VH-VL binders against PRELI domain-containing protein 2 (PRELID2). Designs and how they scored, part 2

Target 1, 189 residues: PRELI domain-containing protein 2 (PRELID2), of Homo sapiens (Human) (q8n945)
Amino acid sequence: MGVSVDVHQVYKYPFEQVVASFLRKYPNPMDKNVISVKIMEEKRDESTGVIYRKRIAICQNVVPEILRKSLSTLVILCWKKVSILKVPNIQLEEESWLNPRERNMAIRSHCLTWTQYASMKEESVFRESMENPNWTEFIQRGRISITGVGFLNCVLETFASTFLRQGAQKGIRIMEMLLKEQCGAPLAE
Key: E = the ipSAE of ESMFold2; O = the ipSAE of OpenDDE; V2 = 0.75 times the mean of E and O plus 0.25 times the DockQ between their complexes.

## First folded at step 1 (VH-VL)

Design n09 (framework fv_nepuvibart; at its last look DockQ between E and O 0.02; V2 from the best seeds 0.00; counts 0 for: pae E 17.1 > 2, placed apart)
Fold by OpenDDE, look of step 3:
Structure n09 (fold): chain C 189 residues (1-189), chain A 120 residues (1-120), chain B 107 residues (1-107)
Amino acid sequence: as target 1 above (189 residues)
Amino acid sequence: QVQLVESGGGLVKPGGSLRLSCAASGFTFSDYYMSWIRQAPGKGLEWVSYISYSGSTIYYADSVKGRFTISRDNAKSSLYLQMNSLRAEDTAVYYCARGFSYWTGAFDIWGQGTLVTVSS
Amino acid sequence: DIQMTQSPSSLSASVGDRVTITCQASQDISNYLNWYQQKPGKAPKLLIYDASNLETGVPSRFSGSGSGTDFTFTISGLQPEDIATYYCQQYYNLPLTFGGGTKVEIK
């Protein structure tokens, strides 16, 4: 059983500015849950101009303790495994493909933690807005699949849904602030 | 096999309503944007509407805005188009199509279409 | 709205001929253009996406080129099974719009 959340945001800024802000998005005091971001790999395809980047983000575990305890108990009873749910931090891997020539960027993210119990994946794209080429659209699909929790699946799904939405909104707010700080007022129609 | 199958087409009077369905199979339906595209008899193709993975993002052509409603049921792998206040100019074969998204604007899978005829 | 002007509206050619169809956008749409084939009584089929990329399973005799406002679709060596109407489609801006179509027949 899985939860999927779609996000659609339009930034009234050129693609290049939006991407620049995105790449500087974390770590940020506005989101203390993101502890660190490390670039693991970066390469450019000379033929296409596409820039590939792999990053690992370390994030604070934001799963409520009550849920962690409940899940841990169930896992203990069923699988005799406990420790993974009680980790203080989670790891997120992000891959991005930036195409400056086409003015688009694709992003894939997934959680490296809790893979036995849940999968969290996000797919995103930045591109020129379909309403205004001087604006940038951000589309994101987040999915969390919960496995092996039985009757708690509903509760976890609700939490997951809320988490995805709130996370997305927080990210958008951060982006808007960064853009405003770096680029000034948004472009008018 | 990846497949889309439209249904629900038929004859309806002007001002009437009709609900089209599109059944998807052979792929994870919830992973794709879906669109409706129509084609009047002997005419070209006209984009009608698209809907995002979970349905949170929707757009309509101006010609159908306020009259048509696109929706989806991912559990049933189904796409829907509720058409209200139908007009003669809405007469067309209606196709459901997969693939439109902000990743790609191409429609890579099409149904065979269902005919909607609006006539007095 | 972005208008897509497709030409010619129809053409007749012999088997083996080179067929060229053009699509002109009313504004710069970069490479956000697709080409479709629609055989009589059938649904459209994607042939080319993003102006020049051949869809999987599509014969290599089909190709697309162009960027900005002017685009070209080519059939190198027309075959009997290529009898169809071909459409260009932009996805640069909403609403998504198609060209008027080009009916291709065999002499």
Scores: ipSAE 0.018, ipTM 0.573, lowest interface PAE 7.8, mean pLDDT 87
Fold by ESMFold2, look of step 3:
Structure n09 (fold): chain C 189 residues (1-189), chain A 120 residues (1-120), chain B 107 residues (1-107)
Amino acid sequence: as target 1 above (189 residues)
Amino acid sequence: QVQLVESGGGLVKPGGSLRLSCAASGFTFSDYYMSWIRQAPGKGLEWVSYISYSGSTIYYADSVKGRFTISRDNAKSSLYLQMNSLRAEDTAVYYCARGFSYWTGAFDIWGQGTLVTVSS
Amino acid sequence: DIQMTQSPSSLSASVGDRVTITCQASQDISNYLNWYQQKPGKAPKLLIYDASNLETGVPSRFSGSGSGTDFTFTISGLQPEDIATYYCQQYYNLPLTFGGGTKVEIK
């Protein structure tokens, strides 16, 4: 089984400004769940000008707190049976391909934690808006796929959609705040 | 291991010329922008020049513009600084420095430096 | 050019002390500020980039904060190996400019 969440956001700022804000997005005081971000690899393809970057993010594992606050008997019982979800931190690998010439950026991330039971993957694109070249389109698809034993499934399926949407919404709020602080009011068409 | 090694420093009279070299090893040199940064004896750090990955974009500090020329040879993993019309104020240790990333203007790898002394 | 005013120019502290160094930019530079350590006779070493991010392998006793014009660098528990001169550097505009340096010594 799997759960997928799609997000589409338009930032009313030029591509270069949105990318600059994205590069500053983490760590920051508005997202205490992201503990640290480390650049592992960075290189440029000279023929295309594409800049590749790989980062590892260490994030606070909020799943136990979400489960602990649940009133559902089934969720509480499942939480007590799934000890692997109790690790204090999770690791995410992020890869990005910035293409300054074509004014787009592709991003792919996945969870390095829990891989024998489940996978969490995210793909995103920033690109110049076709509607207005001074605006930037953000498209994201997150997916949680269950690969483990059925015992694990009940916890992940219960929270997967909310987990993905809350993460995306928080990321968008941080981006809007950074853009407003550094670039002023959104550009109007 | 990642390293930068400068060479070519020495004593020269005012108006003279020197050519500094920086040999890079342990990383893909052509993936990084580079700079020269200098430090006069007992003084702070001063940025001198920048060159992009391919060598197509170059900047200089005003104090050296027209007198110094930065260049790179990606096939030899080498960075150069041609220094002409030298003045006493150019006396410094010259560092070769590797750019941290395209998005961040920091320098994460520095050479040991080479001393240039300009005096009569 | 953007002037970086660094304070103090020197200080002495005991092992274990908290050391604070400030850097002020002549204009708003957002978080485009880096910190370097230079030990006597050695090349500078990047410690902190973009105001607050620790470089790989840098001990957690080092930290940075600030944005805009006012920035702070802190060593939370000074060690003997931290004897060095510390520099801030902005990259908001060219030319890249450094603060004047802060020489840290052990009493």
Scores: ipSAE 0.000, ipTM 0.452, lowest interface PAE 17.1, mean pLDDT 80
Fold by ESMFold2-Fast, scan of step 1:
Structure n09 (fold): chain C 189 residues (1-189), chain A 120 residues (1-120), chain B 107 residues (1-107)
Amino acid sequence: as target 1 above (189 residues)
Amino acid sequence: QVQLVESGGGLVKPGGSLRLSCAASGFTFSDYYMSWIRQAPGKGLEWVSYISYSGSTIYYADSVKGRFTISRDNAKSSLYLQMNSLRAEDTAVYYCARGFSYWTGAFDIWGQGTLVTVSS
Amino acid sequence: DIQMTQSPSSLSASVGDRVTITCQASQDISNYLNWYQQKPGKAPKLLIYDASNLETGVPSRFSGSGSGTDFTFTISGLQPEDIATYYCQQYYNLPLTFGGGTKVEIK
């Protein structure tokens, strides 16, 4: 749909360490855009061992700051007319399914705030690398779909990709920092 | 219901070896990280080692690296600690503990402990 | 290694008193701190995780607070069954480290 960004990263650390670091990722001084994270629900399936967790994150809306740095008059004019671009915070719902037995974890996130004009969704998977069982593969797909805004669609799509790319890159940097600090040097093949 | 029971402690001379066992019941053992934590008589708690649910990730305190080996047998719901080259300062009650968890660094279930005495 | 310093090492209080124990980390550990109770001759028991969250089944008179380097554990309305040694523990970095413990006795 509208715009999408795909990420593929290999962390040279065992699955269990990567998952632990991911779950302890926030709060973090490198990402002040995440204001709070609250666990809403947590369940363990006794037969499969799968752990389900639902979290709600409150994040600072960085769209106004991105637009402020733009040199485009058209982008600035569009910001003035669309109320969703002026909200101070956005709410994200995150669901995760950790399968310790099969060494994989699926994560699905979506934005609760922008539903009238845009939807933002993200799917991620951590899994044991097929190359080396001491490494963890991370695959993420973020998508923003923009509807019902007429002439603004092409303008909003232009910076939506920047928003998704920025989020993904910052997330990877935070994970690498946590893994090196808490788990030591990456494992060689 | 949920229970951890340690065994294998005893008296051993410096330089000797012991193997501790921990039998788990009342929960799916293969879904949890497991740890050994020790306490010298009249002293505080010292973390010794942990092992991931599959056994692929293992860490040791510097005081025991190269001498102790942690292992697990998920089919038998059992955790082990092989202790070699024992020293007087290894004298302690050794606790088997569930954790630490992915969500917290907490040890939520503990065994009763087994006493290891290293003395000449 | 992260050093955990508890104070006091021991205290005596009366039933019904408010008891406060502190724990200081040698570096910022955010809220990655747990509190345990150990009664004489028994294994430790988890009371509080992530600095301020009460473990299921633990009485509400126990509480924790703090972040960064300074943490506090409180018993509001000390009971006879609370005679024990209390330990803090950090899990921000390996190795996992415990405080030296605080022995709580009743007068």
Scores: ipSAE 0.006, ipTM 0.495, lowest interface PAE 12.2, mean pLDDT 79
ESMFold2 (binder alone), look of step 3: mean pLDDT 93; pTM 0.951

Design n11 (framework fv_nepuvibart; at its last look DockQ between E and O 0.12; V2 from the best seeds 0.00; counts 0 for: pae E 14.1 > 2, placed apart)
Fold by ESMFold2, look of step 3:
Structure n11 (fold): chain C 189 residues (1-189), chain A 120 residues (1-120), chain B 107 residues (1-107)
Amino acid sequence: as target 1 above (189 residues)
Amino acid sequence: QVQLVESGGGLVKPGGSLRLSCAASGFTFSDYAMSWIRQAPGKGLEWVSYISYSGSTIYYADSVKGRFTISRDNAKSSLYLQMNSLRAEDTAVYYCARVGWLDYYYMDVWGQGTLVTVSS
Amino acid sequence: DIQMTQSPSSLSASVGDRVTITCQASQDISNYLNWYQQKPGKAPKLLIYDASNLETGVPSRFSGSGSGTDFTFTISGLQPEDIATYYCQQYDSYPLTFGGGTKVEIK
């Protein structure tokens, strides 16, 4: 079993501006948990215009701090007994498919760290809003499942869902700040 | 049909000023970042400056920082380079270039260039 | 600043020859490297983006390869219209920098 987290956001900016801000969102001083981002592969499909990109992000591992603040005896016991959860950094792989002609972008990411014990995957879409063509819809679904710690898997999965939601909220705040800096006030109806 | 046309080059004495213009046509100018690149006679290409599509993000080469100012007027589909305190080493052909969509930072469309000569 | 070292600075080759040009970056730039062609008296033209991808309308005899710090540009079967100076350019970080150029001539 695993847990899923869904996010839906409408940015009141055109698709091109939102995507430009997203592509340079990290590293960012407002989110010091993202240590570095490196592009590993880029391809441009001449027939469709679709731009594929693969990136690796190195992030500070905040899981031990989140678990340390827990009052649950079971969570504390699991944290102390699973040394691999204490690694200093985690690696995330991100793949994106930007379609400028259709004005959409699909993004898939997954965690490369802890793969024998956990699966952390995320799928996102940016697209033109049906409500206003000068606005951009962002839809994100994250899923975490934890194996390899036995009877504590469900407890750790529940705690991790809070981490995903908080990370998404921080990402939205960063995007809004970048858009404001680049484009000024949001487009009104 | 996509075009960039530079103008405003000429002969200027050291310490003088000059303003270059670049007129864009055949594409939605306000969707693209722009750059200036220069080439001294018989020499290679040197990047000079970058401006984002809205004008909110600007970069300069160290050799021109504090002396040159890049700007754009999206309503007129025009890019500008104000060059102050000109030196002999600024003598070059100056190219206007369109930066690839979404900040991929390759120059996919170039103008023909305008010559700036700084000499007594 | 990222220094781009391009070699050779010039070369002469016969029609039909394979021509190879190299660029070395002073630090890892992944595949964020472009190649431009500048014919005599003309503006530069983008040939290859992201180290290995041909721009639309560029003949297949042009190719690029490499990643990290070492990059190669190749013309398979040199043609008379390929007389030009070729430049690499990195876009990993500002300031953007170009290689010194390679002038290609026909014997």
Scores: ipSAE 0.005, ipTM 0.452, lowest interface PAE 14.1, mean pLDDT 80
Fold by ESMFold2-Fast, scan of step 1:
Structure n11 (fold): chain C 189 residues (1-189), chain A 120 residues (1-120), chain B 107 residues (1-107)
Amino acid sequence: as target 1 above (189 residues)
Amino acid sequence: QVQLVESGGGLVKPGGSLRLSCAASGFTFSDYAMSWIRQAPGKGLEWVSYISYSGSTIYYADSVKGRFTISRDNAKSSLYLQMNSLRAEDTAVYYCARVGWLDYYYMDVWGQGTLVTVSS
Amino acid sequence: DIQMTQSPSSLSASVGDRVTITCQASQDISNYLNWYQQKPGKAPKLLIYDASNLETGVPSRFSGSGSGTDFTFTISGLQPEDIATYYCQQYDSYPLTFGGGTKVEIK
């Protein structure tokens, strides 16, 4: 049993600015859940120009707080039964392939902290918009899978979906803030 | 061998115009963003303008905005700076420089510079 | 605009000495700072990017450190060929701004 959330966003900024904002400013004071980000590996393919990066991010686990906001006895009982969701921090591994010549960037992330009973994966693409070459299209798909929790599946799916959706929207808002702050007003033409 | 060569500098009167060129060789010019940096005689470095690898993104220092125009021709591996309404304070050596990767704004390759003198 | 203040404006040291230059930003720039070397009559050369990363081909005696608003550049074991003016440069936001430079001379 799993939950997936798809996001499609157009940033009215050139590809170069969007990619630079994504790579330069995390962790950021506007995202207090990200504690640290470390580049583990970086290499450039001289023939294609593709830049590969592997980063590890340490984030606060906000799932317990989402569950605590519920007044449901069933939700509280379910949370106490799933110890894996009680870890204080989550480690995310991110791999990216930036292709400046083709004006696209692929990103794949997955959770290292969640073990054999749970997984979280995210796939994203930044590319030049087909509508306007001065705009950047962002497509993201997040997936959370939890196994071995039996009767809790239906309850946990609701919270997993909320978590992914809220995370995606926060990410979009932060990117829009960074782009406007560093690059000025969006390009309408 | 990676190199940048500037040309077009010279003596010009206040209010005049001048066009600088920068010829790149030894690397794929179309993969890199470029900048112009200037240095007045006996003074420090001042960033003037930036252009992305595709030409889509352009920035200017406030002191030159509306007077200078940066452009590039990737087919000719060339960068340009059109300078209009020149002032005495624009007198400087102008350097062409290659900007690093998209998320790094450092200049790793520089030309030798070309002198622009604005004087009556 | 972000103002970059370098100190000292000039210094004189002996071959083999440890030389330290500081750079202060008027606001938090994280680690978005580069260091350049410029010899008389020549173009600047990149030595350090992202506050602490040594550029390829640059001798290991050069190093950088710091984050936020305070940064340091160090030459361990000064050599005669290190006579030059050194500049810091921030790239947290446009316009890009340079420090005033530090002239290093040998006694």
Scores: ipSAE 0.006, ipTM 0.485, lowest interface PAE 12.5, mean pLDDT 81
Fold by OpenDDE, look of step 3:
Structure n11 (fold): chain C 189 residues (1-189), chain A 120 residues (1-120), chain B 107 residues (1-107)
Amino acid sequence: as target 1 above (189 residues)
Amino acid sequence: QVQLVESGGGLVKPGGSLRLSCAASGFTFSDYAMSWIRQAPGKGLEWVSYISYSGSTIYYADSVKGRFTISRDNAKSSLYLQMNSLRAEDTAVYYCARVGWLDYYYMDVWGQGTLVTVSS
Amino acid sequence: DIQMTQSPSSLSASVGDRVTITCQASQDISNYLNWYQQKPGKAPKLLIYDASNLETGVPSRFSGSGSGTDFTFTISGLQPEDIATYYCQQYDSYPLTFGGGTKVEIK
C-alpha cells in the first residue's frame, strides 16, 4: 500500500530567488527534525549548464515509539529481529538538477533508511510560472510505500500521509519565510 | 582564464549620466549572477546592484534606486550599469563581480574596477 | 538593513603574529558571511565564504568562524603579503552589506 501526496505551490518570487532559498532551506530552526545536510557531490555540465547536486540529510526519526515497538514486534514475529526501526535518525538522499538556462530545477529525494519496510520518495520541480515569469511554480509528489503486513499498515499509512502533508506544509512555510527575509514582499501581479 | 574587465568610467558633472560596462571572459557568463560594487576613495566597499543570470531578478541599493539600471547581455557576455542623475557621493571605483548563484552568494571574481568621478 | 560592525578598523602587527578581526551583524545571519581581502590598489579577493569555508587557493593561515551575529576572521602567522584591508560581507538578506573594513599593516 502506498500513500501519495501532491503539492502545488506558487511563489511570487523569481526563479533564482526561490532556488536560492530552497538551497538554504535546511537545516533550519523551524524544522528541528533536519539535523544536518551534507553535500556529497556537485558537478556542472559545461555544455548544458546544468548543476547536479547530491545531498544527504540526517533527520530525526519521528516514528512514534509505540509504532516502532509494534513494528519491531511484528518483524520479530514474521522475520528476524530488525533493530533499524529503533534508529534515532534517518537518512534522506536528495538529487537536484538545476538548469539556469531553462530556469527549472528538478529534485528527487528518497529515504535511505528502512528501505526494506518502506519506500519514501519525493519528486519535485521548480519552474517559472506560466502565469507570470517572475513567479515560480513548485510541484511536488511524495509517495510512501509500505511493504509491511497487518493492521498496522493502516496506522502507518495514516502516519505517512500526515507526515508527507505536514512536511510539505512546513517546507513551504520555511520557504516563504526565507524568501520574505531575503527578498522582501512577494512580487505583485 | 576567468576575467572581468570594467570600462566606461570617467569624469562627469553632477546630474550627468554614465554607462559602465563589464566584459566577461573565460566562463559561461549566462550561468552566473553578477553584481556591481563600488568603493569611494579611501572608503569601504558598498554593494550597488545585483542581477541574476537571466536578468529576471534585480536588486539595488537604496542609494542608487531610481537612478541606476543594471542590465546584461548574455550574448555579448557583458554586464552594464547605466548611471543617471549622478551625484558627488557616487564618486567611486566601480567593480563588477561574479556571484555564486547557488547557495554560495559570494563574489569570487572581480574586475579591476573603473573610476567614476562626479565633480563640478 | 543588516549592519555589519567590523573591529578593529585598523591594526598593526608583526610578521608571524596571530591577527584577529571580528564582525558583528545587527541580526542573526546564520553563516551567511564572507570575508574579502583587498590589497592596496587592487580589487577585493574572496578568502572565506559561509563564515568558515576557505576559498580555493587561499592559504590555510586564513580562517573564519562564527555563526549568528558574531564572526571572527583569523590570520595565523601574519605574512608581509597579507598587508591589506579585510571586509566581512553578509548575504542573508538584501541589500548586501559589508563591514567597514580592517586595515592590516605590518610593524
Scores: ipSAE 0.016, ipTM 0.584, lowest interface PAE 8.1, mean pLDDT 87
ESMFold2 (binder alone), look of step 3: mean pLDDT 93; pTM 0.938

Design n12 (framework fv_nepuvibart)
Fold by ESMFold2-Fast, scan of step 1:
Structure n12 (fold): chain C 189 residues (1-189), chain A 125 residues (1-125), chain B 107 residues (1-107)
Amino acid sequence: as target 1 above (189 residues)
Amino acid sequence: QVQLVESGGGLVKPGGSLRLSCAASGFTFSDYYMSWIRQAPGKGLEWVSYISSSGSTIYYADSVKGRFTISRDNAKSSLYLQMNSLRAEDTAVYYCARDQYDYIWGSSEYYFDYWGQGTLVTVSS
Amino acid sequence: DIQMTQSPSSLSASVGDRVTITCQASQDISNYLNWYQQKPGKAPKLLIYAASNLETGVPSRFSGSGSGTDFTFTISGLQPEDIATYYCQQYDNLPYTFGGGTKVEIK
């Protein structure tokens, strides 16, 4: 099973403000499942000005709650095949490359907890909008893949696509809230 | 078992101050966001404020902003609401509630799964 | 602020009846709506979360449906112990806001 979701968003705020909000995104009342985000590594390249950061996010493992609250027997059976129910938390590794001179930032995230049977990966780019230098363009691709599920592929694919789509929309809402709270109203055309 | 017990309510004159407490037991208090919700006599529910599990994130309804202060002491499993410059319209039963979250289909869901019995605050001359 | 309009304000029904309460949001809140029951002199109790999910330990005669701006709460086969005021609550955006409540009484 493999599912990808692509997102394209324009934030009507300068690049520096968007990046600052992204780095301060958690803790956030709109996403209580993110327990902590810790900077593990930070390097600044003096010649290029590129800043590399590695962060580890610890999130509540919500698979047991999804199963408990689901009214779908098929969803319950599908998750029993994967079996990550006994892990209390999920760890996500995030690497970012911020180029302040070129006004762009690349981000790569992946799940450390799901390795053999499942994977979750995300690639994102923030860059100065070509339409207006005071706006920031955001492009993201999320992917979930699960192996060894056979006939359950279509059910799990529907679940995974909904999961990724709603997660992306929540992320956008959080960013818009933080930008408005910290930076004021969006900049006009 | 989960229990929330409010205290500190009473009669106070307009312009006065009062401090409410909520004692939590039966769960790991430091893992939960907590809210205060009030209800004027014979009226509906109005959300007042919440505080994050660590205490770092706080929000207030506009009706109480600048007058009320929410705080918590995780070592004592206690939630507080300091109420200053009280007005007649602040007369209500004040409930503390545990703000539970859940993750469904990629989104976080929020709901008040346990409530205290409430404490009555009456602001009258 | 998101305004929640709840109707009717009160109703009277007989034991065994199907009772329907409606809640309307002033803007799209997806499925981010909860329903609470409050019996006279008691604290509210969660019945339904995320528009349609039944809380653990709540009888199956209670159900919720809807998304966007229009939501419905239903009691299938009203029982005497269901006499209470019912409230909807949105959690899409701060501040959290409640509907005005619906008082359910038995004829």
Scores: ipSAE 0.000, ipTM 0.450, lowest interface PAE 19.1, mean pLDDT 79

Design n13 (framework fv_nepuvibart)
Fold by ESMFold2-Fast, scan of step 1:
Structure n13 (fold): chain C 189 residues (1-189), chain A 126 residues (1-126), chain B 107 residues (1-107)
Amino acid sequence: as target 1 above (189 residues)
Amino acid sequence: QVQLVESGGGLVKPGGSLRLSCAASGFTFSDYYMSWIRQAPGKGLEWVSYISSSGSTIYYADSVKGRFTISRDNAKSSLYLQMNSLRAEDTAVYYCAREGSYYDSSGWFDYGMDVWGQGTLVTVSS
Amino acid sequence: DIQMTQSPSSLSASVGDRVTITCQASQDISNYLNWYQQKPGKAPKLLIYAASNLETGVPSRFSGSGSGTDFTFTISGLQPEDIATYYCQQYDNLPLTFGGGTKVEIK
């Protein structure tokens, strides 16, 4: 049992600028929930030119705060018994494969913290737009799978869906702001 | 010994070009982000540009964007800054620097520049 | 851009004194702040990273503190070799920005 959210966005900016903005997206004043992002490993394949990066992001666990804003006291009390709500921070592992020759980048992220009751996975691709070589297409699929919480499963899935949608929208907004700030106005056509 | 050595500075007229080089030794150059920082005579430090360990991620300060190009050659352990359309306000000592990192129980963390070159003077005057 | 405001611009103190320099960010930078020492005619040297961590090989008389927008750098027991200009630098967001520097002289 799980929820999935798909995102398709076109950034009217060249691939290189979008990738650069993405790699420096966090820490960011617009999202204080991301505490740090660190490069754990970076290597280049000399044959293909593909650049592999492994990053670890440390984020505040905002699930309890989101629940407080959206749910009654009784539901919140029930969720306080689940270990996932007691974790102060979550860790996300991100792997990316940047292909500068083909002008695309694949990204895979997963949560290292939510393993007992839930898993969170995200797959993304940035690529040169087929409609305009000065635009960048972004496709992302986020998935949260929840197990072993009985009566809370449907409630947790509803909030997982909301979390993924809100996170995606916030991420897009941050990217648009960074691109405008660092690269100027979008390229029309 | 961990060391960075800049070269290529000199006197150039406004609108001219210069290429700065930074030679690294004593460490695995290909593991580090590299930056160029400049300092006008009697003034403070100004960050100019950086480049990721692989060379794929590059950023510039607005004051030099479109005029300067940072690049690296990991096989030669060398960093470069191509400076075009030079202006009087580009007159400065240019430093190359390595971005440091540390590890603790919470993970790996990067911070600013832990190793700097001696600097190379660029003078732009008519 | 994140603006870094250093105070004072210059100071004079006696050998053995406690010297305090402050740095203020125009927005919250958590603990993503470094302190550098630059002696005349030399490249800067990293002293403190992540607001409060002493770089390897740097004397313990140097220390840093603070988080968010307000940061402090302290020299406990000023020595003659500490005559230099000191800079703070944020690395929370691009572009990387430095404070204006504080020139420390012995009177």
Scores: ipSAE 0.000, ipTM 0.437, lowest interface PAE 18.8, mean pLDDT 78

